# VH-VL binders against f4iux6r469to655, part 39

Target 1, 187 residues: f4iux6r469to655
Amino acid sequence: RLLQRLPGCVSRDLIDQLTVEYCYLNSKTNRKKLVKALFNVPRTSLELLAYYSRMVATLASCMKDIPSMLVQMLEDEFNSLVHKKDQMNIETKIRNIRFIGELCKFKIVPAGLVFSCLKACLDEFTHHNIDVACNLLETCGRFLYRSPETTLRMTNMLDILMRLKNVKNLDPRQSTLVENAYYLCKP
Below, E stands for the ipSAE of ESMFold2; O stands for the ipSAE of ESMFold2 at other seeds; V2 stands for 0.75 times the mean of E and O plus 0.25 times the DockQ between their complexes.

## First folded at step 21 (VH-VL; framework fv_mosunetuzumab)

Design i3 (at its last read DockQ between E and O 0.88; V2 from the best seeds 0.81)
Fold by ESMFold2 at other seeds, look of step 22:
Structure i3 (fold): chain C 187 residues (1-187), chain A 120 residues (1-120), chain B 112 residues (1-112)
Amino acid sequence: as target 1 above (187 residues)
Amino acid sequence: EVQLVQSGAEVKKPGASVKVSCKASGYTFTDYYIHWVRQAPGQGLEWIGWIDPYSGGTKYNEKFKGRATLTADTSTSTAYLELSSLRSEDTAVYYCARDRFEGSEWFDYWGQGTLVTVSS
Amino acid sequence: DIVMTQSPDSLAVSLGERATINCKSSQSVLYSSNNKNYLAWYQQKPGQPPKLLIYWASTRESGVPDRFSGSGSGTDFTLTISSLQAEDVAVYYCQQYWDTPTFGQGTKVEIK
């Protein structure tokens, strides 16, 4: 019943209220159900990802298995799909990578995971991986660029991105997407 | 609780067609592919193909291309395998299985199986 | 297609002893970009559908007993049952998911 309210949490106050109420249902079974519900956020509701990430960050100190299970599921999803070209649903990959990026900004996903995802997309910079890389950068690239411990690594990744854009004959949509991602990170 | 419940056993003659159903429950049907895998008596596992219930997209093992048709009905959360031009070597248990992630091609839940017997 | 070959075809092991199953792929299923091996193991007990045991070559699925472990990388993989139990009598399959799914031919494990 409480999980049915997740899609309606379109504000900080609403997700915070649900988070408090959920604390009273803290069992291993309920924590697994919550993680599954968060993971299965509707593809049409990407605006919810920041609020879901806020809930996870709030619960992280008291229910350490929630962030660890969710991050593991997202990582496993990314790795399962990153090289698949028969999978036509780019929306699933975008949802996945934007969730990873939001969780990175809430300091739930470590930067190392973000860089691993980005590296994998740049290593095979074709098909959906171009869009996925750019969506990751749009979500958390500026955050990592401005963070002292990750600035140099992010700068190097952005340089690789632009070199790949110039070397590959990207269609205009993807070329624009790369430029937008780059300049969003480095204004 | 995730469940895949398949239709009952079928007995068919050579040359006929069979349609096996797989009803999914306990998760959002359009978020995962359904794969079909068969197992002849005393034999190993043979992948047939997948369907993406979200888009209707399919992929087939080349061995079954032209004979196998995968469909899905999102209103009933049911996937279907239709196999035509049946031969005796098509006698097998047919399983539906769910992708762990949409398009991952490894399987976390399996149906109970449907025995299809092809004999004259 | 990537061919998966298991050895042995069958294996008889005393209750409580170690069972070892090998799986070889015709090409590497290791992705250098993420350092993951795209390999799963399934258990099929008599009269039952297959059940996922291991993915990423070495990660146990939730609810799988600790006695099951996977190892190996690239083209050579091993499933180990550290202390065989009566309920472990089954056929075990490896499966790669790097490309189009393919399964090994299976290894039957019996109590000796």
Scores: ipSAE 0.777, ipTM 0.894, lowest interface PAE 1.2, mean pLDDT 92
Fold by ESMFold2, last read:
Structure i3 (fold): chain C 187 residues (1-187), chain A 120 residues (1-120), chain B 112 residues (1-112)
Amino acid sequence: as target 1 above (187 residues)
Amino acid sequence: EVQLVQSGAEVKKPGASVKVSCKASGYTFTDYYIHWVRQAPGQGLEWIGWIDPYSGGTKYNEKFKGRATLTADTSTSTAYLELSSLRSEDTAVYYCARDRFEGSEWFDYWGQGTLVTVSS
Amino acid sequence: DIVMTQSPDSLAVSLGERATINCKSSQSVLYSSNNKNYLAWYQQKPGQPPKLLIYWASTRESGVPDRFSGSGSGTDFTLTISSLQAEDVAVYYCQQYWDTPTFGQGTKVEIK
């Protein structure tokens, strides 16, 4: 009942109201149901990821297992798919990495996980991994670039990204995507 | 609750075809691949292939290419395995299984199995 | 295809004792970029479908008892049942998911 309202939470007020209502359902079973519903956000509804991440951040202080379960599921999904060339549904991979990036901005995903995902995409910079890396950077790259504790590592990763763009023969769409992601982080 | 419920046991003669169904419930059918795995009596597990209900894409173990056909009906949340030109060595329990993540190729939920017996 | 070989083919273990099952892959299933081993373990009790126990070589699936543990890396992996229970009588399979899925031939665990 309450979880059916998640896809309709297209504003701060809507997700905050649902979050308050969900606080009254503080049982292990209900927390697991919420995590599964958040993880199964429709792949066509990327606009919801920021609001879902806001809900998770609000609940993190009092329901510690919600962020830990969700982050583990997202990390497992990323690692399961990062090398699979016969999985052709890029929108699933984009949903995954944007959710990770949004949660990073809300301080739920540690920066170390984001850098690990980025490194894995740069280590095999082909196929969907080019788009995934760029979407991660578009989501949280500037946030990490402007944070003092991560600026140096982010700068090094951006340098690697541009080197790879210059040595690989990327098609114009991917080449532009890489350039846009770079300059979005480092205007 | 995620469930995969398969069709009942079948007895077939050599040369016939069989079509096994796998009805999924408790999750969004198009968010996960359905894999098919078989197990001959007293033997191990043999992967047959997967179907992506979202795109209709398939992949087959080369051993079954040309004989196995994987399909899905999204309106009924049902996946199908059709195996043609049956032989006695095709006698096995046939399982459907769900990918843990779309395309991950490891399995968190399995159907109950469908015994297909091929005998003259 | 990556060939998965288990040993032993069967073992008998007294209740409460440790059971150890080995699995070897014909090539490494470790991805250096994320340091993950693409290896799962399944339990299949008589008359039942397989059930996922462990993934990433050592991570227990939710609801799997603590007595089950996985270890190993690269090409050599081990499933350990620290204190065998009557309900643990089953055939155990390793499976790699680095490439096209393949299973080990299975290891039957019985009570001695």
Scores: ipSAE 0.807, ipTM 0.910, lowest interface PAE 1.0, mean pLDDT 93
ESMFold2, look of step 21: ipSAE 0.762; ipTM 0.894
ESMFold2 (binder alone), look of step 21: mean pLDDT 93; pTM 0.936
ESMFold2 at other seeds, look of step 21: ipSAE 0.769; ipTM 0.896
ESMFold2, look of step 22: ipSAE 0.722; ipTM 0.876
ESMFold2 (binder alone), look of step 22: mean pLDDT 93; pTM 0.936
ESMFold2, fold request of step 23: ipSAE 0.796, 0.698, 0.727; ipTM 0.905, 0.870, 0.876
ESMFold2 (binder alone), fold request of step 23: mean pLDDT 92, 92, 92; pTM 0.930, 0.929, 0.931
ESMFold2 at other seeds, fold request of step 23: ipSAE 0.761, 0.775, 0.747; ipTM 0.891, 0.896, 0.877
ESMFold2, last read: ipSAE 0.762, 0.779; ipTM 0.889, 0.898
ESMFold2 (binder alone), last read: mean pLDDT 92, 92, 92; pTM 0.931, 0.930, 0.926
ESMFold2 at other seeds, last read: ipSAE 0.760, 0.682, 0.771; ipTM 0.891, 0.868, 0.891

Design i4 (at its last look DockQ between E and O 0.81; V2 from the best seeds 0.00; counts 0 for: pae O 2.05 > 2)
Fold by ESMFold2, look of step 21:
Structure i4 (fold): chain C 187 residues (1-187), chain A 120 residues (1-120), chain B 112 residues (1-112)
Amino acid sequence: as target 1 above (187 residues)
Amino acid sequence: EVQLVQSGAEVKKPGASVKVSCKASGYTFTDYYIHWVRQAPGQGLEWIGWIDPYSGGTKYNEKFKGRATLTADTSTSTAYLELSSLRSEDTAVYYCARDFFYGSEWFDYWGQGTLVTVSS
Amino acid sequence: DIVMTQSPDSLAVSLGERATINCKSSQSVLYSSNNKNYLAWYQQKPGQPPKLLIYWASTRESGVPDRFSGSGSGTDFTLTISSLQAEDVAVYYCQQYWDTPTFGQGTKVEIK
């Protein structure tokens, strides 16, 4: 099936070719299967997220349920895990938030969802939420900072981030991660 | 189609142990935790713990501390509950269940249940 | 642990009438950061395992008839069956997933 090729699409050309071939499978059942396959991207294969997001963006105008279903699943996953402290969930949390960030750059995830996720991490700025916030910013923070509609809100969120870093006495790894995320957004 | 198929009923004496299996199919076994929940006859549901088939990590309800052991075999897509030092109060139907998202702790699919009877 | 208490323990409802089941938690299961209630409802028909009906207190699982609805927030929750059908005879459980999973004691629904 075409979905079995999805994990092998490690280039723009490969994902674009698969996307063209998929256009001929426009049924509700096939669209649901694609969304599930995209959602279940291996958590060790973060490099695929930009390519998967590119496919979603290409299909969005003609298959509107694909982006809407995927975004709802990612939002529900974020909310189910945001307060969990189990170490094994960090990889799933990172996959989740980077996918949200990539889809934001492709205009599939609205910026409001990104800011809601970031706010939730800053409200409880400890444990995995520090890493999740930094990964979100590394993925789409500069994009949102440079976009006129979101510059002010991103600036305010970055100011909050740095204030929390200064108050919370983070370990050296997390402190460096926060500084790197901040300066990637505001070089 | 997602299915969780459990091993058959067991009759045990007090002090023995029991091992219940849960065979998963229709999804990627390592993408979800497997939870164990029991239901004593005519009573409600009691959560026992979860296993992460990806890492082998576990978490247990404190009531079962030291008596329950959760394992998983990824080559057969099978999760196991072993309960030791059985008492008559352990007579129950034991369910395996898949969490909705990896680590979410609510459940979309359940096994058919395994009756464990502890009787002297 | 968060204690979940349901009421009533049982109720009998005529076909086509409304059934209302209440669930109270000993602690709030509302997370202020995302404004979500970490509360699910399950149906358990005789001789079957539980089946998920509702999550986030009010979101219906796929394939669940729209006569089932959930409401409430914080510590007080309600499952409503707007027009009871014969196949709805079951025990209904609430479950919180904010902390270590715990279930209500169940509410048996019968046809009067």
Scores: ipSAE 0.695, ipTM 0.873, lowest interface PAE 1.6, mean pLDDT 91
Fold by ESMFold2 at other seeds, look of step 21:
Structure i4 (fold): chain C 187 residues (1-187), chain A 120 residues (1-120), chain B 112 residues (1-112)
Amino acid sequence: as target 1 above (187 residues)
Amino acid sequence: EVQLVQSGAEVKKPGASVKVSCKASGYTFTDYYIHWVRQAPGQGLEWIGWIDPYSGGTKYNEKFKGRATLTADTSTSTAYLELSSLRSEDTAVYYCARDFFYGSEWFDYWGQGTLVTVSS
Amino acid sequence: DIVMTQSPDSLAVSLGERATINCKSSQSVLYSSNNKNYLAWYQQKPGQPPKLLIYWASTRESGVPDRFSGSGSGTDFTLTISSLQAEDVAVYYCQQYWDTPTFGQGTKVEIK
């Protein structure tokens, strides 16, 4: 039905058209199905996350359970996985954190959740969590740095990130990834 | 609707091997780990291990390492537990279970269980 | 591995009365970074697989009646059935998922 078109919405116009059509299917069962379809975005299709986030933002004013259910699922997924190490696929963690970051830019995920995710990654600075933190910063770090209400806290988090890079023995790829994320936020 | 359907009961002699299947439906098989948990008659639950159908990666409870082998066939959405060098204390119901999130290690859906009886 | 110990091993409770099951872990399952307890509770009725009741120590799974509640933190956890029903006769297990999954030995709940 309409949910099968989600992976094909590779433009603003396509996702906006699907969003309008979905408004005519507004039932609690259909809203739950939409949330599950959005959550299950393919790991290989990260470009869809911004468009999915746009749909959620458009629907948020009149279907408040959609953003609340999706954000709760993403937060629970992050918390379930943050301490897991090399034995699991990093692609799922990257999808999770980029979706959180995109939703933050659309004011659906509160900045507090983003900072909690960053703090968790910095507290346990593992190989996976370095990549997760950097992907989060690449997605919404500059947005939070340039917002007056969050600039100071983002600056403090970036300072902690650079201190950890300087005291830990990162491989060249991760060292570069941290520096790139830092300067994307704070050019 | 998510379902995990397991193969039927098995009777084996000590020293033999058994292979239990778990066919998944109603979700994308590679999006979740499959865990195996056993329960001896009148006893509690004992975690055996997991398989990641996406990567083929596995982890085993140390108690079963060397005897248990977990595999998955993505073309049939089926996970397998093979347990070798069977002993009478391996008599149990063997469950497959899907983790709540990919790699999260708690379980929302369980198979119906497969009784494996080991006796001479 | 984190050892999970339940008490009591069995419990007889009058219909409509309160049942309380305790679970202790050998290590804390509280993650300070997110303030979450990595603890779940399962119900297993005779001849059936386990059923998830509670995760994060206190969050009820969808469809679980509100008479089931979980509490506790760190190493000490409690499952409470506020008003026992006939359908609640089962064995209850706690399980940690902070590290390698381990279960408590189970607590059988029956009607007195």
Scores: ipSAE 0.618, ipTM 0.855, lowest interface PAE 2.0, mean pLDDT 91
ESMFold2 (binder alone), look of step 21: mean pLDDT 94; pTM 0.947

Design i5 (at its last look DockQ between E and O 0.85; V2 from the best seeds 0.74)
Fold by ESMFold2 at other seeds, look of step 21:
Structure i5 (fold): chain C 187 residues (1-187), chain A 120 residues (1-120), chain B 112 residues (1-112)
Amino acid sequence: as target 1 above (187 residues)
Amino acid sequence: EVQLVQSGAEVKKPGASVKVSCKASGYTFTDYYIHWVRQAPGQGLEWIGWIDPDSGGTKYNEKFKGRATLTADTSTSTAYLELSSLRSEDTAVYYCARDFFEGSEWFDYWGQGTLVTVSS
Amino acid sequence: DIVMTQSPDSLAVSLGERATINCKSSQSVLYSSNNKNYLAWYQQKPGQPPKLLIYWASTRESGVPDRFSGSGSGTDFTLTISSLQAEDVAVYYCQQYWDTPTFGQGTKVEIK
């Protein structure tokens, strides 16, 4: 019932209103249903990720299992797919990593997870992992570069990214994607 | 709520082919691969392959390549396994299964199984 | 293909006692980049399809009783049923998902 409205929350006001109304349905089973609905955001509706992340951040102080369950599902999805060369749908991987990045900006996903995901992509910098790494950086890279606690580690990762671009046989699309991601973090 | 419902048991002669269906419901069919796994009577599990219903892409266990054909019909949310040139050792229960995440290759939902018996 | 070998093939355990099933893979299923073991455990009761119990070697699937636990890393893995119940009589399979899925031959657990 209430969860059917999630895809329609295309503004800050709409997601905030739904978040308030959800507080009246707070049970363990309803929290699990909410997490599943947030996770199943349509691949074609990536604009919703920031609003979903806002809802999670608002609920995090009172309902700590919501962010915990969502982050576990996203991490498990990332880990299950990161080495799979035969997987056909890059859009699933992009949705996954952009959601992780949005949640990082709302301080729901710890920076350590973001760096672990980025490291995994850079360790095997080929196939979908190039696109995934660049999308992660486009989503939260500048946020982490600007944050004093993570600036050094982000700088080191960006240096590795550019070294890999120079030594790997990247096609023009991939090379452009890497450059765009780099300069979005360090303008 | 997620369900995979398979077609009924089949009895076939050696050399024939069989086509087993797997009807999916309770989720977006194109968001997950469908895998096929078989189990000979009293024996273990053997992976046959997967199909990505969105792209039509497939991957096969080399043991079955050339004899197994995986297809999907997105309009009916149904996956199919066709196995040709049947032999007695193909007698097994054939399962369809959904991977946990699209392409992850471990399985949270399974069909009820379809017994295929190959006999003279 | 990665070969999965279980031991024992059959196990009889008294109600309430511990059952231990071993699984070995022919090569490591541990990914160094994320430190995850790509290993799952399934339970299969007669006339039923397999049911997922454990993934990532030690993570319990939702709704699975806490008497089921998984451990191990690399090539050696263990499924433990800490206090066997009547409904736990089944065949148990390990499965790797690092590359092309392969299953162990199964371990039949019975009540003694």
Scores: ipSAE 0.745, ipTM 0.887, lowest interface PAE 1.3, mean pLDDT 92
Fold by ESMFold2, look of step 21:
Structure i5 (fold): chain C 187 residues (1-187), chain A 120 residues (1-120), chain B 112 residues (1-112)
Amino acid sequence: as target 1 above (187 residues)
Amino acid sequence: EVQLVQSGAEVKKPGASVKVSCKASGYTFTDYYIHWVRQAPGQGLEWIGWIDPDSGGTKYNEKFKGRATLTADTSTSTAYLELSSLRSEDTAVYYCARDFFEGSEWFDYWGQGTLVTVSS
Amino acid sequence: DIVMTQSPDSLAVSLGERATINCKSSQSVLYSSNNKNYLAWYQQKPGQPPKLLIYWASTRESGVPDRFSGSGSGTDFTLTISSLQAEDVAVYYCQQYWDTPTFGQGTKVEIK
């Protein structure tokens, strides 16, 4: 019943209130159910990802298994699908990568995972992987560009992205998407 | 509690068709692909195909030569396998299985299986 | 399609002893971009559907006892049961999910 309220948490106050109430129902089984509910965020409701990531960050200090389980599920989902061209639903891949990006901004996902995902998309520069890479950059690219520890690596990845755009004959939508992602990160 | 419950055993003559159902419960039916896998007596497992209940999209193992048809009814959370032009070598237990991740092609939950016997 | 070949077809092991099952793929299931092996192991008891044990070649599914371990890379993989229990009597299958899903022919494990 409490997890059914997650899709309705469209503000900071609502997700914070639910987070406090969840602490009263905490058990190992219920933590696994929470992680699955967070993972299964509706792909039409991507605005919820920042609020879900906030809940995870709040719980991380006292419930270490919640962030570790969620990050493992998201990484496994990314890896299982990254090479699948016949997978028909790009929206699932976009939900996955935007959640990874949001959690990176909250210091739940390490930057290394983000760079691994980005590298995989650039190594195999398919129609789907261009969209995935650009969505990742739109979500956390500027954060990583501004962070001293990751600025150089992010700059190098952005340079690779632009070289690939210039070498490959992208359609206008994807060409614009790449340019927008680049300039969002590196104004 | 995730469950996949399949329809009962079937006996068919060569040349007929069979339709096996798989009713899902305990999760959001449209969030996962449903796969079909068969197991002939004393033999291993053979993948037939998947259906995405959300989009209606399908993929088939080419070995079934267009004989298999996968459908889903989201109002009843039920997936179906129809296999036509049955032959004696189609005698097998037919399983439905839930995709671990949508499109990932490995499986965390399986139905109990449906024995289809094709006898001349 | 990627052909999966298991050995042995049948294995008899004393209670508490180690059981080792091999699986070989006709081509590599290792993806160099993420360094992951697209390989799973299943357990199937008589009259039951398969049950997922291991994925990514070596990662145990939730609730699977630690006596089950997977190893290997590329084309050669191993499932090990470190101390065989009575409830481990089953047929074990490997499965690749790099391309069109294919399964090994199975390895039957019995107590000697």
Scores: ipSAE 0.662, ipTM 0.868, lowest interface PAE 1.8, mean pLDDT 91
ESMFold2 (binder alone), look of step 21: mean pLDDT 93; pTM 0.942

Design i6 (at its last look DockQ between E and O 0.82; V2 from the best seeds 0.73)
Fold by ESMFold2, look of step 21:
Structure i6 (fold): chain C 187 residues (1-187), chain A 120 residues (1-120), chain B 112 residues (1-112)
Amino acid sequence: as target 1 above (187 residues)
Amino acid sequence: EVQLVQSGAEVKKPGASVKVSCKASGYTFTDYYIHWVRQAPGQGLEWIGWIDPYSGGTRYNEKFKGRATLTADTSTSTAYLELSSLRSEDTAVYYCARDFFEGSEWFDYWGQGTLVTVSS
Amino acid sequence: DIVMTQSPDSLAVSLGERATINCKSSQSVLYSSNNKNYLAWYQQKPGQPPKLLIYWASTRESGVPDRFSGSGSGTDFTLTISSLQAEDVAVYYCQQYWDTPTFGQGTKVEIK
């Protein structure tokens, strides 16, 4: 009943209101249902990811298994799909990586996980992994670039990205996508 | 909650075709691939292929390519396996299964199985 | 195709004792980029479809009892049932999902 309101939470105030109401449903079964509802966000509603991440961050102190379950599901999803060279998984891969990136900005996903995901995409920099890497950077790259503890590592990753763009003979769409992601991080 | 319910047992002659259905419920049908796996009597498991209900894309085990056809009807949340040119070695229980994550190729929910018997 | 070979084919174990099932793949299912082994274990009880027990070689699926554990890496994997129960009588399969899914031939576990 409260979970059916999740897709409608298109503002800070709406997600905050729902979060307050949900805080009083603190059972293991309800927490698992919430995590599954958050994970199953529609592919076409990526704007919800920031609000869902805000809810998770708010609940993290009193319902510690919510962030841990969600992050584990997202990491397992990334790992299961990263080597799959099928066009049919792109929308799911984008949803996955943008959610990871949003949760990183809310300090729920550690930066180490983000760098591991980025490295995996750069190590096999073809087709879907190009789009996935660029979407991750568009989501949290600037955050990591401006954070003192991660600036150096982010800078090195961006240098690798641009070297790969120049070596791999990307098509114009991919090349533009990489350049846009780079300059979004380092304007 | 998540359920895969398959059509009933079939008895076929060699050379015929069979079409097995798998109706999904309890989740968004287009968010996960449906896989087909068979098990001959007293034997192990053999992967046949998958269908992505979102795109209609398919992948087949080379052993079955040319004989197996996977389809999906998103309006009824139903996946189908059609196997043509049946032989006696095609006698098996045929399972549909949902992958754990879309395209991950390991399986958390399975249908009850459909026995297909090919005899002459 | 990656060939999965299990041993033994059949295993008889007394109630409460340890059962050990081995699985070997013809090539590594370890991805060096994420250090994950793309291997699952299934239980199939008589007259039932397979049930997922373990994925990533060692991660227990939700609702699977603690007595089930997976170990190993690369090409050599083990499923262990630490204290066999009557309901554990089944055939157990390993499966790789690195490439085209393939299953081991199965190991039947019986009570002695």
Scores: ipSAE 0.670, ipTM 0.873, lowest interface PAE 1.8, mean pLDDT 91
Fold by ESMFold2 at other seeds, look of step 21:
Structure i6 (fold): chain C 187 residues (1-187), chain A 120 residues (1-120), chain B 112 residues (1-112)
Amino acid sequence: as target 1 above (187 residues)
Amino acid sequence: EVQLVQSGAEVKKPGASVKVSCKASGYTFTDYYIHWVRQAPGQGLEWIGWIDPYSGGTRYNEKFKGRATLTADTSTSTAYLELSSLRSEDTAVYYCARDFFEGSEWFDYWGQGTLVTVSS
Amino acid sequence: DIVMTQSPDSLAVSLGERATINCKSSQSVLYSSNNKNYLAWYQQKPGQPPKLLIYWASTRESGVPDRFSGSGSGTDFTLTISSLQAEDVAVYYCQQYWDTPTFGQGTKVEIK
């Protein structure tokens, strides 16, 4: 019953209240149910990802398996989809990568995973991977650029991104998407 | 919780067609592809294709292209395989399976199987 | 298509002993960008559908006993049952999901 309220948590106060109520249901079964509900966020409701990530961050210290299970599911989903050009639902890939990016800003996803995802998209910079890379950068690129421990690595990845834009035959939409992502990270 | 329940066994003559159903429950039907895999008696597994219930998109193993048709009815959470121009070599158990992630192409839940026998 | 070849076609192993099943793909299923092998293993008992045991070549699915392990990379993979139990009598299949899904021909495991 509490998990049915997740899609309605469109504010900080709403997700915080649900998070408090959920603490009273702390069992292994309930933790697995929560992770599955968070993972299955509607692909049409990307605004929820920041609030879901906030909930995970709040629960992380007392329910350590929640962040670890969710991150593993998201990583496996990314790896399952990154090479698949026959998978036609770009919205699923965008949901996946934006969730990873939001969790990175909440320090639940390590930066290393974000860079691995970005590298995989840049290594095969075609099709949906262009959009996925740009969406990842739009979500957490500036955060990683402004963080001292990751600035150099993010700078190098952004340089690679722009070199790929200049040597690949990107359509105008994707070319603009790359430029927007670059300058959002490094204004 | 996740369950795929298939229609019952069929006996067909060569040249006929067959339609096998696969009713999904315990998850959001449009969140995962449904794959079809067959197994001839005493033989291994052969992938037929997938359908994306969200978009209606399909992909077929080239061996079955032109004879196999995959459809889905989201109002009943049911996927269908129709195989036409049946031959004796099509005698097999036909499985539906859900991919682990949408489009991942490995399978965590399988239907119980539907035996289709083609005999003259 | 990527051809998956298993060996042996059948094997008999004493209860409690190690069973080893090999799977070879006609081309690499390792993606260098993420260092993942797109390889799964299934168990199928008579009259039942296949059951997922392992994915990413070595990751056990939830609820699979730890006596099942997968190893290998690129084109050569192994499923090991470290201490064969009576309930492990089945046919085992490898499957690649790098490209169009294809399965090995199967390996029947029996008690000797």
Scores: ipSAE 0.729, ipTM 0.889, lowest interface PAE 1.5, mean pLDDT 92
ESMFold2 (binder alone), look of step 21: mean pLDDT 93; pTM 0.939

